# VHH binders against Hydrogenase maturation factor HypD (hypD), part 3

Target 1, 377 residues: Hydrogenase maturation factor HypD (hypD), of Rhodobacter capsulatus (Rhodopseudomonas capsulata) (p26411)
Amino acid sequence: MKFASEFRDPALAKGLLAEIARLADQIGATAEKPVHIMEICGGHTHSIFRYGLDKLIHPGIEFIHGPGCPVCVLPRARVDECIEIAGRPEVIFCTFGDAMRVPGSKLSLMQAKAAGADIRMVYSPLDALELARRNPGREVVFFGLGFETTTPSTALAIQQAAREGLANFSVFCNHITVPEPIRALLDDPYMRLDGFIGPGHVSMVIGIHPYDFIAEDYGKPLVVAGFEPTDLLQSVLMVLRQISQGRAAIENQYARVVPEHGNRVSLAAIADVYERRPSFEWRGLGEIDASGLRIRAAYRAHDAEEKFGVGYAGQRAAVEEAEGCACGAVMTGRMKPVACAQFGKGCTPEMPLGALMVSSEGACAAYWQYGGARAAE

## First folded at step 10 (VHH)

Design s18 (from i1 with W104H; framework vhh_7nfr_2)
Fold by ESMFold2-Fast, scan of step 10:
Structure s18 (fold): chain B 377 residues (1-377), chain A 121 residues (1-121)
Amino acid sequence: as target 1 above (377 residues)
Amino acid sequence: QVQLQESGGGLVQPGGSLRLSCAASGFKFSDYGMSWVRQAPGEGREWVSSISYRGSKTYYADSVKGRFTIARDNVKNTLYLLMDSLKSDDTAVYYCAKDFYSTHEGPFDYWGQGTQVTVSS
């Protein structure tokens, strides 16, 4: 915190942009043959568009907006299962607000609420615990959603419910992990990625070493970044510096916040409550091995999937993606939001067709708010 | 189902050697760091050694450094601990542990049943 003001320095930003341009020219990066840098965190996607970094940076640098939005990658089938649980008369279904408008196969949670389901918007899993204490005659189900930043809070709520004997509290676990989709993207023969901006808040939990495989197995640099414009520019510069030197390493631009080995307490809570699923379905990306978490047998009483017989416990078949959906192409950088045929036509924030337009962390919503929202004819 | 099964423990005299093995199944072994953790009678768990997913990085507790060697075979899904110059205070149950994330000294998400090492005359 002693130097936070330096990250908002306009002179520093100009210097970083000049260095980035010099290195981009040196490595031969052009608009026709760009260096592709993927940011994994939806917060970085938002900051890039908010501060116009995509327009200010050298044209030989192309940002690829990765799958860093948890609601964006949530399968339609999992939304349908939320609606099925919420529709039971004994259930109070608790969720974060941004999940309310995510489309399922027929309904969103917001539409299910309008139709009479008891769905409550909460700010933390602790709010759902309090609802469970106040409503002992009802089943309170919390929608467990998010990457490693959110997972510890949900794990702590489950541990607390178990200690209290709060039998009417359970979690529908849809927590996912960051390193595994990066591996899946790097294994995709259609992806052309030269480097990565690593997620700041996720890395506060897991540290930097879970990313070592990116450098060691794939020869690609990754820099963990903060969220200020100069944090992002410095991180891009660090990626380009590695490329110019023929080097690949994991570096931490956000060392003032992100410890090398992560948060031991958070990781211990996660390891106590959860185990890895063999695979988990990601909307637009398919099955990714070891990328989803499920509640361990020791906490089975608090597992909504087991309790209500849904999802993998209910042996529910995967629901096919909607015909003509371009969300996967946008999330993998094969298509910019404005190139989607539905952008600004059938898909708007008022009538979203996919999760990327609903969540502020989604590329389509960020582009709508800060970019050429109506460039598509 | 993740399974870790240790073997190779036993009774050995001070200054002796043992090789512990851990057979892993139910996960992609080559994608995860692995560790050895021991628990002496009446004591808490003590981290002994860790090895990265490729075997390129190894870490050792100061108490065993220079005497123990951790190794892995990613084709056979097997973790090893080669123990030389054993001392009486190395007496413990030795557990094979799977890293939840790439780390050293834990946290661990799966443990074996343990194998007893006794260093005594």
Scores: ipSAE 0.548, ipTM 0.798, lowest interface PAE 1.9, mean pLDDT 85

Design s19 (from i1 with W104K; framework vhh_7nfr_2)
Fold by ESMFold2-Fast, scan of step 10:
Structure s19 (fold): chain B 377 residues (1-377), chain A 121 residues (1-121)
Amino acid sequence: as target 1 above (377 residues)
Amino acid sequence: QVQLQESGGGLVQPGGSLRLSCAASGFKFSDYGMSWVRQAPGEGREWVSSISYRGSKTYYADSVKGRFTIARDNVKNTLYLLMDSLKSDDTAVYYCAKDFYSTKEGPFDYWGQGTQVTVSS
């Protein structure tokens, strides 16, 4: 196995692949009747394709690429609301670079910037906080986006703005949670999931016990995984070992990084600044109860949704996906990116129809970049 | 609207027992961990106990372990704290708390109004 020789420990990789193959054969997994393992984190999706794990692993193991890309699961209506806020003359709109090319109904943020909106790419919510300090006559709005890995840093920026009295700093909160969409996927009658690779970085914040319902209620294994190829292979092996033994449990392959009960300081900051929305709309999944975060009343001065009358504070009609785009089906694992009629034709990284082709954590972008000859087939 | 309503507190003698209840509404109770937190007069909040979504995992502060039992009824949307062998040091207002995530010792996103427990001769 030539590709395995590129791993930091090729002997370990070969041993793991051999044991995975033995267990896959033992449980009767074949290409026609595969074991379906969902990786939830977009970083895992990226690593699987970068290291060719999907080609090196036994053909009876099928990776299902879950909704682990924050910009990919964001409804077009929320992108449109970013553009509405950014279009106001008093506003400096700050966002991570990954969100710039995500298509809204008519414009992306990059196109809105080209049309005259003051939109700035930042690396941290703290960069937006500094912009607010330097521009006291302007409204500085940060696009709060991401799962539990990004939520703490945004919470800390809001806490700091409140302490300093930076009235011109606000956040358009689109932070979402990981356990709730997993429940929605398991309740989906079209999903065929046998196990999960749990997100490493999210689990550093929330710990492993928020996933207990997956084993207890649904009888499915989940293994929290690191991002090295041998971390991912060991996690797959641990999932298959559970399946072969007829058991289901939450296990932590990434214990050197992920504490059992998470990061208490990060969790405290989240609970201080945010509360759960009753529901939040996910592209491809619809409304998911308790899956989105809203800024609490104590920090309302820093809530851009409230301040500018958008989103759940405003009134907007639902918007439909771009014609011919299968992003919802790809994102929920109901089809692979190469099965989308537009893939490599009307949908490319240069002319994306949906967010999955724009974001580096999106399945379509990963298939395009790392799929090579397989993607062309 | 999320609501947590405690009951069952009162005056009890040392060595006695009490059962606290917390009625929960406004969220899917069976999907969230729940906790009890207490606050003695002039003191900060002290975590007492936590229970997972289905009751499969329970956690206790060292000060109450072996004396208190946390339980839940997901059909009735009710959390319980069974308190045995009560000591004067257990005197506090006891708060029912909803876990933000099913974690040990919080953090918590919603709190009840509290119920007073007084242990004295």
Scores: ipSAE 0.627, ipTM 0.840, lowest interface PAE 1.5, mean pLDDT 86

Design s20 (from i1 with W104R; framework vhh_7nfr_2)
Fold by ESMFold2-Fast, scan of step 10:
Structure s20 (fold): chain B 377 residues (1-377), chain A 121 residues (1-121)
Amino acid sequence: as target 1 above (377 residues)
Amino acid sequence: QVQLQESGGGLVQPGGSLRLSCAASGFKFSDYGMSWVRQAPGEGREWVSSISYRGSKTYYADSVKGRFTIARDNVKNTLYLLMDSLKSDDTAVYYCAKDFYSTREGPFDYWGQGTQVTVSS
């Protein structure tokens, strides 16, 4: 099923693959000495495996799967804080479904729910607002999770709660930013990255200029990409073209969707509600400066960390990863999922050791689902 | 802690010039775009100018284009606004602002206390 003939425009796809192969040969890319291109977005990781681009593309091109999955980069300690909040008898804890099965130190949210915690799956922070309206005698806490794609919706919910005087609505803010971890990866002396496929949906919010430092400070190309197979192939071609020309620039393959300066209404809502934390801990990457968001003083009544004395307000110690789990190395691209000793053995979607096997955007789950790495079983 | 401190405001006659400075601390100045925003008496905030983190891109409001120049010194962690051919309509408190994300007209996550510019005879 992994043939270019299955693409929406198979003739275009074959032409792009041929031109990619020509440029790869021109720059001397081989399977032994490949060009390493990181896709930042978990949705791109998923599309690459779904359409078999990893197998169709020239062997001198190697995809590195980046930290584009929000639940995957969330520390176990933050899951533990969710369970502590949810365990309070006055609390209705609301979360996206993909966070339910992410393991904490002892329990996932799904296991805490089974043990009697009032935890509800929602599709939007606006669903949590409605729960707060319908349950004025309860504290409704929304698990604020995600990159810039989800951050505006949570900001709007907080603004609405403040306008309505919904004192029983709060957010446990774990929103994070995309440019800062890219800098951390580029500063890692063990990372070998030649170029980037930039996130399509995040860039709809922030635009393309937050990535300028990648080209200007590090001399690496980044191309913001759509999610169709031909979008991804065109973006790879654009990266290779820059490399062949000895050039580094930020380019936008997804200009039909991504505006150069982002979504100003979304950005204004973010800046009104949030400020940057001095640092935030990322699973597999450690502390990254300015990469996490916290609720500003003007909206403090809606900050669950302040309200319940948890997280940065509670200053809990970090929790170590499960023994034998290579999630950190996989998230930073230093290891493919199949090279993890636990893959398909102690770590499966049914019994995940880490979030990368739980989330559909996680590299381990993608390798499992599309059979590209089931040889490890 | 992020701190932005403006200086260089004052009283000047129409057609005169002023140079505003903003001293930045508490963050890596060279990683962020910076902007100037003003607020005239009884009015809302008006964006004036923005500069990218390296100074390679500058943006101006139509009302000041050709008269004002934004500049930065990443070694001194200082933002500048050079104001030429000042008009009475330029009378406002001028705020130094740190960009939340590198974009033309904000949004901004930190602001200075402001410096008063008065243009009158």
Scores: ipSAE 0.573, ipTM 0.815, lowest interface PAE 1.6, mean pLDDT 86

Design s21 (from i1 with G106A; framework vhh_7nfr_2)
Fold by ESMFold2-Fast, scan of step 10:
Structure s21 (fold): chain B 377 residues (1-377), chain A 121 residues (1-121)
Amino acid sequence: as target 1 above (377 residues)
Amino acid sequence: QVQLQESGGGLVQPGGSLRLSCAASGFKFSDYGMSWVRQAPGEGREWVSSISYRGSKTYYADSVKGRFTIARDNVKNTLYLLMDSLKSDDTAVYYCAKDFYSTWEAPFDYWGQGTQVTVSS
């Protein structure tokens, strides 16, 4: 039934599932001794659950949900800094909608808005730039959040503000990068990862070669994948083929969309506006070297950290996860969402304890939306 | 913090050779791709060569392929460009550049001050 109603090419999907099963059996993968494949992109986590691939695929294949949700990996201390900035009477604070319900230490942005902070939901950093033009007496601050897919648009908005002399536009930069957390996960001796499904949208920007270290230094395969169920199944097949051959390489299943060298214009904008922080804190992963971006000195007039004097390091040690929330364990693949004691009880999309239940890219939200909580027995 | 300092430029006759060096500091050199870019008087920047983070992959512009060799020493945090069979058209200021990622032909986030290479009789 799933094949008839949910897959664009059910015959291809059936053939891919059969070949995956053959290779899984050949390499000795079972439910007791599975092959662990991490999908890094939150969009892949969503698609796996939407199409029920975790239930349809051979039981020797286990999907590990990786840190592919930017709002999910954001520390509560950074949310607290957003609330501090937004609470200033001169500030219009602009953010993407999915960040609104993420819990800080005391308040979410949605609760701060209800308490009187001027917080606007926007669809693009260009919307925030337009708000700055229309409100010259106010400080307009955009919450710069996301991996390399969103970073270019924020860079372009900063470049445009500098060209126009829009002194009242600034960005609170929380942009992060994908290769660095993969290295952190591979360096964890308690993580058992056999292969990776690489992010489609991030790779449209950065290309495939930023992942070369996964194969070269760690001997693990990575396949960049599209978002259709047959894209994901082909990518799993390509990972298993490498494992069966004792090989490790970076491959691109999504070549129709992802160029080998990425988007040169987008990358140039990123390099012009940003430099790497020495380290950045990730919820559930701790400090990861070179994984966060900072606005360069040339654009300092548009850096909200500089402008408002915020620094999360002073709050980092004081911030802890909500009681009973297993977000760190879920995010690093040590626990499935349904195994969290709070899942479907104290933690729901209406009353989230952590970011993984808020964002559609989060594993907990995907499990809730596509019936994982209801079907589990 | 990040610094890139080129050396080894100078005046050389056509057909001659030069070795350029770039001393890097302020970042983990072994994790990033490195490149050489040149700029002739009155011209835009021209990419010359790139090397991946471990030195396993090297890339060259068609204008220099077979004549130039890029190399790196990750222990000394130094990038090299070995230039053979130099032509008058190779006259330019040569910049070393740090790639944003471990890749080659990545966007460059830092540049050196440049070293002048003049090929003239």
Scores: ipSAE 0.539, ipTM 0.796, lowest interface PAE 2.1, mean pLDDT 85

Design s22 (from i1 with G106Y; framework vhh_7nfr_2)
Fold by ESMFold2-Fast, scan of step 10:
Structure s22 (fold): chain B 377 residues (1-377), chain A 121 residues (1-121)
Amino acid sequence: as target 1 above (377 residues)
Amino acid sequence: QVQLQESGGGLVQPGGSLRLSCAASGFKFSDYGMSWVRQAPGEGREWVSSISYRGSKTYYADSVKGRFTIARDNVKNTLYLLMDSLKSDDTAVYYCAKDFYSTWEYPFDYWGQGTQVTVSS
């Protein structure tokens, strides 16, 4: 196995693949009747494609690429609101680089920047705080994106702005949470999921117990996983062991990094700054109850939705996907990226139709980068 | 709008009993863990008890173990704290708190207004 030789421990990887194959055969998993395992984290999606695990693993195991990419699940309407805010002459709009090329209805942030909007790429919300300090005559708005891994850093930046009285700093809050979309997927009568690979970095913040309902209410296993190829293989093995035993539990393969109860300091910051929205729109999944975060009244001076009068209207208005784009079907496992009619034609990394082609955590971008090279071999 | 409304507090003598209730609205009560937290005058907040989203797991502070019982009614969207063998040290404002997840622990994202419990002879 060519790619297995690139693993840190090829002998371990080979042994894990053999044991996975044995258990898959034992439970009767075949290409025609596969075990469906959703990996939730976009980083896991990337690693699976990078190391060719989808091709090396037993054909009775089907990876479902879940909604673990924050820019991928962001609705077009929210991107349009970013462009509206960024287009105001008093605004310096700060974002992570990955969000720059995400298409809105007519423009991406990169195209808005080219048209004269003051948009700056940052690596941390703390960079946006520094911009606010250095530009007291301007409104500095940070694009708050991500799951519970990025949410604490944005919360800490908001707390710091409040302590310093940085009245010109605000956040356009689009932070979302992981357990809620899992419940929505499990409640979908057309979705078949047999198990989950749980997100490593999110679980460093929230711990493992927010996932208890998956085992208790739905009878499905979830294993929190690291990002090395042997971490992923061991996690798949752990899921298959539970299925073979007729058992459902939340297990932690990444215990060397992920504490059982998460990070209390990070969780306290989140709870202090944010409250749950009644619902939040997810691209490809629709409205999901309690899955989006809003800045609390105590920090409303730093809430860009309050300051600029956006958010509410965008959440009421659904915007259609680009014609021929199958991002929703890819994110829900109904279609692989190569089956999208636009893949490599009207949709490329240079001219993306949807967010899955923009973000390195998106299945379309991962397939384009690694799938073509693997097919050539 | 999330709302938590406590009731059932009052004045009791040492060794007495009280039942606190918390009426919840504005969210799916059955999806979240719930807790009781108390605060005595001039003191910090002290966690008292937690109950998981389905009521199958309950947790108690050492100071109240064996004396207090936490319970929930997911049909009525109500949290309870049954308080037996009350001591003067139990005197505090008791707050109903909603967990941020279905988790039994901190963080709490919403708090009620509180209900005063006074244990005095």
Scores: ipSAE 0.526, ipTM 0.797, lowest interface PAE 2.1, mean pLDDT 86

Design s23 (from i1 with G106S; framework vhh_7nfr_2)
Fold by ESMFold2-Fast, scan of step 10:
Structure s23 (fold): chain B 377 residues (1-377), chain A 121 residues (1-121)
Amino acid sequence: as target 1 above (377 residues)
Amino acid sequence: QVQLQESGGGLVQPGGSLRLSCAASGFKFSDYGMSWVRQAPGEGREWVSSISYRGSKTYYADSVKGRFTIARDNVKNTLYLLMDSLKSDDTAVYYCAKDFYSTWESPFDYWGQGTQVTVSS
């Protein structure tokens, strides 16, 4: 049982880097012909840049930053629907802080709040449930956003509201799933991926077997990883070991935290409250089959889409990105943030053109904070 | 719409055999794990068996292991449960279930009506 002690083991880190370099050389990986490894989780993207792993690792290894930021892959039209709900005088709209500054077509939630909408920042859906208890004359709507890491707590809040008969609580469900976009990326003829670093926190909920198709259907390795720098280095080594052996399998580097079959209690709560949408739109990826969740008919009273007539009632074409922003290409890993024509010019954290510069989990924000844009001195 | 249609149940003597079938439609069958779940009178639902999307991995509850065999035909979009050495305790309505996360013992989205299996003399 180690509490980040491996981060303080420079001999282990040095040994891992040396073995990675040896295997990269054996594979024939170079800066001109690299091995492309995608990390799916935004937390892994952040850790890679925070610890400078992208600069320390052999130049034949290239990290591709995947769509692991929930607010970043949310279409502008869904942000617009949040603003429509929040603008109703009877509504208290509750959201996580990261979503406040994400641009919709005309307004962000922060700008809607400044214009008089009752929008509250919360730390969990249970905070929104308590607001509903304290404000029985108001409609309290929670912005349900995130991958499988956040879905269980929202499911539990909905179950609790139903048990209590708390009719003024509802969720605007925009929860999405991780395995489905990986399939979409692997099916994209313009993507060239050699392996994957699998998300640690999501896998605590779903286990490792939802990723089996990556190895079985596509012949690509995936290693579920922890967040310490030595966890990430061990995971890269495990991916390279598979490539050097001509093998493809799903492996778990984070077994001390991630159980093989996930969290049964969390999964039961998800299955009770949610069903899969036939498809869901992802910003930069388009429609992905079975990748979004919606609240089941049994919990319809707590479904903000049904209650306020958005989503199905307000069907809209996807809103186009700001002119000159390459967010779609960055979100899908086809382009590094520094290659975007607007990066550091018209697009900064102070004046973001897209969600990737707003969210701390976004690739553009991570590159700005830890990457070469600030090293221009 | 996801549709799961079970068939093959009936009355059988202890020690007998039955073959259950489930016809699936409304989703890409070959992309999802499938399961059988049963419910005896007055009891909750009990997981029986699961099969991976390729059929390469199969899983069984301890109560049926060695007696039941799960199989699938991805060309026909059909799931099977071959039941041997049936016991009175196997009496239940059997439901075909679509796995939520394409893996065994995952939470289930099932829209099957069920098929009754009765084991008695």
Scores: ipSAE 0.364, ipTM 0.705, lowest interface PAE 3.4, mean pLDDT 84

Design s24 (from i1 with G106N; framework vhh_7nfr_2)
Fold by ESMFold2-Fast, scan of step 10:
Structure s24 (fold): chain B 377 residues (1-377), chain A 121 residues (1-121)
Amino acid sequence: as target 1 above (377 residues)
Amino acid sequence: QVQLQESGGGLVQPGGSLRLSCAASGFKFSDYGMSWVRQAPGEGREWVSSISYRGSKTYYADSVKGRFTIARDNVKNTLYLLMDSLKSDDTAVYYCAKDFYSTWENPFDYWGQGTQVTVSS
């Protein structure tokens, strides 16, 4: 078929699909009793649908889309705090482009910008640092977002600001960690997960050993994967081999990129600048112990929460998803995007009800672009 | 709040033994890797040993392999370093550290106050 020609090695892809089907049949996996494999990384969700792997793979294999999108798991209240900071006349607020359209309770950052807030799209925390140098009379605040892939770059910018004495640079720290939400998902009695596809780029920073608890405590396999279709198929095959053998281990399919112990320079920068918060709130998952990062006392001058008195530690009233939106259920794998009553009706990428339709790493956006929207009736 | 309290240091003769302890509180001890790091006067920090969250994996610096044993008691929230065949070069302040991730050498999010080990005649 035409689709197979899009793989760099169609013969390898066909061989992997055949071996996956053989093992799935051996395990007794069927559409009625599937093996549930969660991909945590939003980039893997995107690749699965872009290449139609969900349709090519044996029907006994079901992909469960995990909370691998940083803007998707960010509480609405944290977006509101960004808008509050950005609304101050002394502030230049810097953010990555994907955060601009994420809805807060009343406004997105894009709407706040349209209303007169000085909000700049940047490609790196270093761009924000340069804005601070060029605008010494203004407070430059960088929106620190992301899992461990983005955290080192923000840490390096903070270290540089401190070294230069650049007092007008600060970071609103919303960096979060990957292993902790996986434990929260495994502790959920309503989630049935048989294995995991582990995040490639995050693991390049942290290595593979932060995932050891998945195999040791929960008896579930995890395979760290690259982003090519054959990387994903090899990783699924490795998960199925473990299941068929009655074993559980952390394996690395992406060894050409991911070192066993991660990136020591990146980890040193993270540990120098940040400490773990006791807890951090995740949209759809609630409070997760030790899952968020806070700027250490040594870098307090560069902490926007301290500087602007922002923080919802006192009152954390629940902020609900938009009416009729099933974002929490989709994000935790309890519902596919096409089963959401608003999908393609009241919720589209142009008029999103929640963050999962805004980010390219969100399951709803992936379904809209590559398959779910066009497959639904 | 996270707290790490080391004990068990002291003066010991070359070839002697010591047991260091670290009492941990303020976090789920059994969910985190733990490490020992030492610092001799005028020198930088040197990683000594690490133990995984269940104790199934242990790692040692080449300078201490075969002489030191790292252990943990997840019921008592206590980390141990069992030091045998001590040498003058082992003289240092020994710090208990909570791992930031399950890696070693420098990704630690909390450190104890340290306990002095002196190996001398």
Scores: ipSAE 0.449, ipTM 0.746, lowest interface PAE 2.5, mean pLDDT 85

